# Miniprotein binders against Homoarginine-6-hydroxylase 2-ODD-C23.2 (2ODDC23.2), part 2

Target 1, 357 residues: Homoarginine-6-hydroxylase 2-ODD-C23.2 (2ODDC23.2), of Arabidopsis thaliana (Mouse-ear cress) (q8h113)
Amino acid sequence: MVIYHRKVVFTYVRAKRFYHFLNIEMVTDFKSLLPVIDISPLLAKCDDFDMAEDAGVVEVVGKLDRACRDVGFFYVIGHGISDDLINKVKEMTHQFFELPYEEKLKIKITPTAGYRGYQRIGVNFTSGKQDMHEAIDCYREFKQGKHGDIGKVLEGPNQWPGNPQEYKDLMEKYIKLCTDLSRNILRGISLALGGSPYEFEGKMLRDPFWVMRIIGYPGVNQENVIGCGAHTDYGLLTLINQDDDKTALQVKNVDGDWIPAIPIPGSFICNIGDMLTILSNGVYQSTLHKVINNSPKYRVCVAFFYETNFEAEVEPLDIFKEKHPRKETSQVAKRVVYGQHLINKVLTTFANLVENS

## First folded at step 10 (miniprotein)

Design v3 (from u6 with L27Y)
Fold by OpenDDE base, fold request of step 11:
Structure v3 (fold): chain B 357 residues (1-357), chain A 114 residues (1-114)
Amino acid sequence: as target 1 above (357 residues)
Amino acid sequence: SPRLERLIEAARELLKEAKELLKNGDYEELIKMADWLLIDVKYLFFYARMLMEQGDLEAARRLLQLATELINLAQEIVDAALKLNPDSEEAKRLLEEVKKAIDRLEQLLEEIKN
């Protein structure tokens, strides 16, 4: 029972006002803004058998369809996660990155820790360029041997900061809520593609892996510092919780222009990934995005990546192949095993860390 | 249709996995499996209704029969989870979802007779 506290309504009104303000200011200078979607009608019906016929759900589904076709990025409001939790996650993230380097190294990423933990500034590379961020890399925990030899590399607990003591419990709660939220958004996207609500909950998708990057971007006094290089996300959905006072995320629109993803307090930024592109039979394309550090202040961003099952061999879903047929000349989405891709990425990043250490 | 047969096969595979888990599954595994079964039930109901609207009552009946098997097993799994943790709010929630699934099944079975 998502208790829609009075705060959510207030945050919604504030987010609408902020978006309206941003729309007024940005409509003058920017060709397109990221759409804002109130998903509260979808969440209210997410457990109902007739959810697809609900007028409020149909409206949300239409907004999701447009957003996924036109931009592949949208703001999510009415998501039911408390502002207090969202803000506490960012606050605790700031507090961790403010710690002495030696304290951050207590949770250093290592192969023996299943590649979980703290990455120092300058370890992450995107397209051969160094990213100016530090991070804590977290992955879904699983029983030893669950994912065979492929999963063995990632086996182990997440390394949470020990200060504050509540950090682990806070983040585990946040992960659960982000997981549930991602699932419900995907039900809307499934309907938008003309499927049942449950097309993304089948055999290869019902036990979704997740990745979380708790990211810190150092303050800069220079222009055009790459915080994170231009990329698409690999998975199904990404939920971005960012600082409210700094614009850094840039999204490439259909015209090829970079749109700043200005923070809306109490919102998530949601984007689709490459696996959703494949599963949708290429109806929804993942969108290229980057982070440019442009503030003298430290910026935090918590990115939650909702993935397929770890062992999933991702191909277009039959229902979406039928509803959205492609000509044979379209690049047959190469059957990709998600877990193998993830491991290859992790190992490549770590090899770069060893070479540059 | 080939799609319908694949859907039935996938649900039967889950039913088999769930029956094995009922023998030796821990509380968390049981809760997770009950959730998966209930999702597949919701999926089967969606397609059963679509088939009814198309006039394919035979195919709809096949899906509703399969949904009945999944619901019954979901109930058994939830009951097993409640034996392990009687105060589980999650297991109690899933039990209420099982009841709702039964009510919806009865409704669809009545609609298909008319």
Scores: ipSAE 0.732, ipTM 0.891, lowest interface PAE 0.7, mean pLDDT 88
Fold by ESMFold2, fold request of step 11:
Structure v3 (fold): chain B 357 residues (1-357), chain A 114 residues (1-114)
Amino acid sequence: as target 1 above (357 residues)
Amino acid sequence: SPRLERLIEAARELLKEAKELLKNGDYEELIKMADWLLIDVKYLFFYARMLMEQGDLEAARRLLQLATELINLAQEIVDAALKLNPDSEEAKRLLEEVKKAIDRLEQLLEEIKN
C-alpha cells in the first residue's frame, strides 16, 4: 500500500515537472494541450493476475478513459523503450531518406515485393489531396498460405534498407517492443471500458496484424504545406515516434479546433483508431489528425499501427454492448472484415502510385 | 449467460487447436499456442473471481475446470517446445507462467470451497 501510493505520487510529480520543463502551464482540460500519461504503473502489473485492483493501475486506467473519451490522443511516458532505440530508429531513417533517389528505388514498392517498400515524394494522396512526403510501407510478415487467397497479395518479406546495415535488426526489435507496448496499453483501455484486461486478446484479436509507415517530410519554405491530409487511423492503436524539434502533427479536439502535438522527447504519441471505435461500441471515437509542415527542416515520423487479426470480422464486443448500449437506427451495421479492407487499400494505393508516377 | 457460453466455446476451440499442434506443430507454433492458452487462463480466472463475488459458484467452478484443462495442455505444449529447443528463453518464461497459473488455480479452488 505504501509502495503503490508513493509510486503513483512519483509518477504524477514526474509528469508535472516535465510540463514545467517545457515552459507549459499545467492545463486542466484537453482543449489546449494533449494529456501526458505515465503508464509505468500499468506496465509494472500488466502480467499480474490481480492487476485490475492495483491502485497504480486504477489511476492510469482513469487517465486512459478520460483521454479516449475526449481527444483520443495522448503522450505515453514510462513505456520502458529506451531513448537510444527511439532515437536510432529516427536517425537511421534520416540516413536512408538522404540517399540518392536511385538507391532508395532499389527497395521500391512492387506487386512482387508484396506491396512493401519505398514510395517517392508526392505520389500519395489523402482525400484527393497530394501528400508531400516519401515513405517506406511495411507489414507484418506471415507464412505462405496462412490467410488464404485474400492474403496472397501481401505475402513475402518486408524490404528493409541495407544502408545503414543495422536497419533491419534494430527495426525488428523496435516492432516487437511496440507490439508488446500496444498490447499492454490495450489492457488498460480494456479495463477503462469496464471489461477484463484481456478483452482485446480474444479469438479475433490475439494474433494482431501490424502496419508500419516510415515517413519523411521534406523541408518547405511555404506555410501550411500538407505533409499528410486529414484522416483517422483504421486499426486499434497507433504509436507515433516523431522528430522532437519539429511540430507538424495537428489533432482535432472535441470543439473542432486543430491543436498541435508538440513533441515530447522520449515519448510516444498514442491515438485510437476506427477498429477500437467499433469494438468499444462507439464509446471511444477515433480522431481526425493531419500533418501540416511549416519548417525548412526535414522531419521523420515512424508510425506503428496495431491492428486486429488479419481475418478478423470486427463488430462491437458483447461486453461493451452490454455495458454501453447504443440506440438502434433504421439499419444494422455490417461486420467489417479487416483483411479485405487492408488488401483493397493496398491495391488502390498502388494503382494510384502508378497513375501518378 | 450467452457471453459466458461464448467464452467457454472459444476456449474449447483453442484446446482442440492446441491438441492438433501438439501432434504436428513446429517450435514457433507451439510457443504462440502456449502463450494464447495462458492468456485465456488469465481471462477465465478473472471471470471466475467475478462469478464468485456474485455468488454464482457453479459457473465459477465451470470456468476453473476449463482453466485446468488449458493449463495442463499449455504445460504439455511448453514441454514439447523445450524438446525442440532446450535453450529457449521464451519456453522457459512460459514454463514459469504455467507454474504461476497452477499456484493461482489452487488458490482459487481453495477460496471457492469457503
Scores: ipSAE 0.825, ipTM 0.934, lowest interface PAE 0.8, mean pLDDT 86
Fold by OpenDDE base, fold request of step 11:
Structure v3 (fold): chain B 357 residues (1-357), chain A 114 residues (1-114)
Amino acid sequence: as target 1 above (357 residues)
Amino acid sequence: SPRLERLIEAARELLKEAKELLKNGDYEELIKMADWLLIDVKYLFFYARMLMEQGDLEAARRLLQLATELINLAQEIVDAALKLNPDSEEAKRLLEEVKKAIDRLEQLLEEIKN
């Protein structure tokens, strides 16, 4: 515990200085910047029974509420994950993507591998357009038969790179930390919605699935190359760890303008997903975003998607229906089974690959 | 309220799953279940306090009784996990969280009598 606090303060000071530097140089209209939220006060109280009454938590909750209402994207600082680990994840990811194509193919995505592993450049499609990235797709591992016939499509271990050799153990540690961080951010969001801290930890949410995409964006000599097409994320939260030297992520604000999500060293970019929109009774809307490859240098991004339980039938939570009543005529968030949606997405992506191969 | 009854039902289902896991669960399953039980305890305490503030002492007592069952089972599960792995820092952490939950339960039970 004590060691965590000192690291959080150090990361905070660096991120705050960098953000202050960005704010001074970017005389750009306040509308162009995503909010930066220090969540360290929330994390300090995450195990306390009275966390909702803590003044520091209340301040963080207010910032989360504004960010989720206004833009659906924010920077997270004070998150407690070491800068060394965050950077090592990116470094190892660069090292993998620098490998010969034949070495990357040792972990090639296949149906028999439960759609886990390496996707070559141009395999991913967003809204019928080819994305100019390569990736490793990872999913939470589960026991055979745990998720019945629906889950069978994703059964199997993650295909981790054997080079670098330490990549598996590094990423498994990183996934654990991202899982805990996502849980704690959702406690703040739960409070922001006027619930208990634990509304996202109920029966259908307490065993959350996760998806991780380890993404490599090739260098380009042309403007406006689509690295990832415009979309919303499906889950609850996304945590983005990206290279610090390239601005590629674009977020559509409430005015309909594309704003750049400039990297802040030691921060995560966090966004809300479609399932959080549903669960919140539509109080927080998922935000359209895209990646534009605009650098001649290779760029990496690790996206961690914190999801519902695999079998979750996602509908607005009763407490949020009560706190935030909608008129019946508003598009009632359709009940969606998360696992079925994920499988449909995976199978559609694979079918498109087979048709275009 | 219908919400309260659903909350009680979900916690009772978890108790049933936890009791079954105590018979045959491995270390990782036990640790996960103890964490889930303690989260549900924290949830029950939050709503018990809210009900107390609203003057619904009967509903608050029902939640505190259920929380007592969850705490006791969480302790048994943590003890089982510690038998499997005595040096587990996670199991030791969960044991301290169980102690805090007991202390908080005692506080809420005293508040509801006054």
Scores: ipSAE 0.763, ipTM 0.902, lowest interface PAE 0.6, mean pLDDT 88
Fold by ESMFold2, look of step 10:
Structure v3 (fold): chain B 357 residues (1-357), chain A 114 residues (1-114)
Amino acid sequence: as target 1 above (357 residues)
Amino acid sequence: SPRLERLIEAARELLKEAKELLKNGDYEELIKMADWLLIDVKYLFFYARMLMEQGDLEAARRLLQLATELINLAQEIVDAALKLNPDSEEAKRLLEEVKKAIDRLEQLLEEIKN
């Protein structure tokens, strides 16, 4: 792993140098790389009453605006989550997926478990195409009855691995940090859209639901194996913690080209989802992305999805309708009930898993 | 100002929910509610400051008056949470946020008088 660690470090340094070179000579080639945004100035001021006036915040907000108007994907650095924690999350996830199949089945996804738990390789489909991955599905826990009959389906605790030991405690700490980070990034995005920092913390957004998919991609000896078919994310914001030494994530840019998301050690890859597209009145567009696996080695990806409140009736926010009036009627103006769509997706996915097991 | 009235209405609904939680809320519910109240205070402060800069002092005063109510209730809720868990680092953090909100409110009220 030392060899791979050194290669990741060297790749990061070389990519940074190449990125700088492209910025001074080839503007169109700059669009072929994902933006790298140091959000530390935003985080330093995100709790301040006067954050919107801070020069460092203004700079980060400008970068967020450009990234979200363009590719909708960016790396976040300076995020304050330690390298040790980011790496330990992946290390423990590798250890779990290396266990014998029968050990992983101890936390198998079931209706009684609230559709939380482990899914074996090959039972997930995206747009009718088989995804070559295994996963653990986790959702925010909530009190019995809180979300009525619709939410009853997802009631129950997450099924965390007991091996490795400490997995649950580690992941719950990680989830809290990802939740706080996502909220703070969204304060920057809210400013970028011309609102207050807190437009995504109003009545239907301040008790965010979350989803976590802990994904393992088996090694392949074939080129271009579909690890996860092309899709957009449903929620507001996604934080992706992926293996540093393997490039498999591809994102579709505004020109229609698939570009690679080259891993940057210690960073998150961050992207916007369908609910943010609706809430922003279409100013920011969620981005099609996929996982194409060419590695003979096992790859881990831990995806955290920051969502609206479960009960949210999602429509464009009034302030963004005022600041960014739509010139055309589009499907993004449609009111969406988040919890209903989530439950439909969960039930459909599980039915397909059982049918194809 | 329809958006201003929606903002005021939403904050009033949160105050009502908070008053009910103060009576019978558990520690977790109290902590979450205090956090929400303080976020709404920041929201009200932001728009009050914008209204002051635009010269709409009547609307700004309405928002600051509402923020005062949210801050007072947030203090009560944080105190209740500390009684349930005196060693809570999260409740202590929220108490510090209440103190900062009080200081900011006093600053904004002084600015609007001038």
Scores: ipSAE 0.815, ipTM 0.932, lowest interface PAE 0.8, mean pLDDT 86

Design v3 (from u6 with L27Y)
Fold by OpenDDE base, fold request of step 11:
Structure v3 (fold): chain B 357 residues (1-357), chain A 114 residues (1-114)
Amino acid sequence: as target 1 above (357 residues)
Amino acid sequence: SPRLERLIEAARELLKEAKELLKNGDYEELIKMADWLLIDVKYLFFYARMLMEQGDLEAARRLLQLATELINLAQEIVDAALKLNPDSEEAKRLLEEVKKAIDRLEQLLEEIKN
């Protein structure tokens, strides 16, 4: 039980564009059991050809390597997304979920809407158990026919709430920033695996799909209410923006213990997905996690899933097979088509929606 | 190495796609392609340097030659995008990244001669 009493010194690195100085000297004495990684040195060098040799990058890479090996979850600070934006996303999400049910149904998820929009409470199932949450499901938008007959199932615009009115534009901005952040974190992870910074930006990864789940967890007066069942994330990376006042996310450590992921204001929780496990030749394993609703207050969580290309046939990258050779018998060698997996998941969830409607 | 040949093949495929897109691509497609080309250039530079450090100067030269082709095409694509949208901050950013890629290419070409 290593009590890391590390003072998170927010070093404001003036990277030019959007690094606004949030001087939160929150010496949050938060005994975070998950590693906290300041990625600002990585971001400062993300466009430099010699980034791999930068001492600050090397330090971040070493932290990412440890986090991905030991837990598969970490807090991200120094990420360059303004706290105001992060908080506004949560605020607007609360405002939407506070709307009358009839208003939320104006953006109801339907097959005709490409399975985009609002899911009512109790529709989502994880491992055959009902999840106590409501959500707005969003996916990367694409041109009609871009992803053939498989992609047709998801064709259509995202269904954004009309109230609050600014919600669409806010979330589109947020998605862009999360996409860029995910890309830059993956450059660090790529280096940590002993590749170039760009191993996750190759042919099958350079046009990443994304999924965003805007999740509302109702307040509960009961203990151990499952908000989201135990699962691993499918993609490369997940960026979690959660309410700061409620601990609900739990992460299973290597010892099999459930660790609470205590919110750190202004941080993302980042975790690796199953596709990153495959691509890394099983070096970094996706971590089982769950959400337990344990507050009488409503809780929001925005999960951004940075994925492979829609058509990606995911297998271990050659560089990581070379750097981290494994016996062929590892289950990690399964070729998986991302888009097909996503569609199967969506259709399964929707079938459950119809059965429980 | 088989890995080197696959890398070269993938970059050549991207070059082919990019050349086709230059004929008929819209602004958004051009911008994306320019970004992809510049990523592959950065990848090629990283790998070329590793090969140089290993003493495989021939393989490094092959990658730098390929990077030259990608840079030239990225410039053409960015120029095409700027013709469609002269005020595009994204296209202007990509043009500056092309310039940096040229400078880095020149540096690596000097290093490989010494």
Scores: ipSAE 0.745, ipTM 0.894, lowest interface PAE 0.7, mean pLDDT 88
Fold by ESMFold2, fold request of step 11:
Structure v3 (fold): chain B 357 residues (1-357), chain A 114 residues (1-114)
Amino acid sequence: as target 1 above (357 residues)
Amino acid sequence: SPRLERLIEAARELLKEAKELLKNGDYEELIKMADWLLIDVKYLFFYARMLMEQGDLEAARRLLQLATELINLAQEIVDAALKLNPDSEEAKRLLEEVKKAIDRLEQLLEEIKN
């Protein structure tokens, strides 16, 4: 259709002008850019019984399929979350990290706080190397006893910065919107894999856990400081809300090259995680990415991780095993329970914090 | 098929959970359950339509019969939520979704006769 072609051309021209605004040289081949996906047609129909047949949804689903088969990272525009909320989340986070160290320690991560709270610079490790960032770790809150002995260590409320209730209230609103947005993107991804829209909303997936890391990267005056070492995300998908004027996130493309994820104002960066790789029977593969800091300015990144149910035993979905059979079929090993893996990671992170104190 | 039977089993498990919540559930639990029931209705409608296109009308009828049970229970749960919180905009939204599900069910049942 002519209007869909004009939309594609508009998006490319806008990205090119944005790169020149930041004084970043344009890549001569558009294949080196991360896809920019306007998901508004998907969101307009995501509750409709016939969404799979909608022409606008079909177009977005095609773009999601290509992005997830290729780099596994894309910008999301047309997502319906206001610029005001996106910016306030980052502004309040900047204010907290600017506080004296002893003020930040008032909400420090401890076992009695359910391993929720502030984590100082240098205590987080990725692949055995220190990450030069500080963070606030937040998790979905749940009623005491809901997840048995496994979940007991993570019980309790999140420790929000001590600004008036506005910060907590805004973050809770933001988390709800990110949860809804992630679910709706996953309906598009489910269609892309050849299922119904709802394949990621079954028994083990319909009550998703979430993790949020509110990350601060100190400014640096040297090159190539590791803000966060190379890794893949564990869950289904991640929504990244980062500062607009700093480029530090790099993603590994299918050719093995690291490409920059230049911030686009008003967008989220969205990427797939390890659980989606498993659930899709390997059709989509999570992507190695890292944060390399070259900026003298402080950078904030608020990462929302959409996960499985806490007690999920994750394995390929039968529909996707049938539609996308794999040559290797020796999946007889027991599946890891998501909650147990999360708790093990939480305890390991805290042990490193104690060791470095 | 084994997948069809697992789909039916999962929906019947949700029905059982919903009936227990109707007895003792608080407002938040009722809203969440109504939402899950209606998502499963959409799931059942999707696969029922697929089975109709493949000519497996008996399997499609099984899914639509189950969807009828889910819709009826979702209605009861939304009504219970409205009794606990009469001003709930979320419960009113879910009530509209129940009405849409009833209309869609009637459409699909008519299509399967033809």
Scores: ipSAE 0.830, ipTM 0.937, lowest interface PAE 0.7, mean pLDDT 86

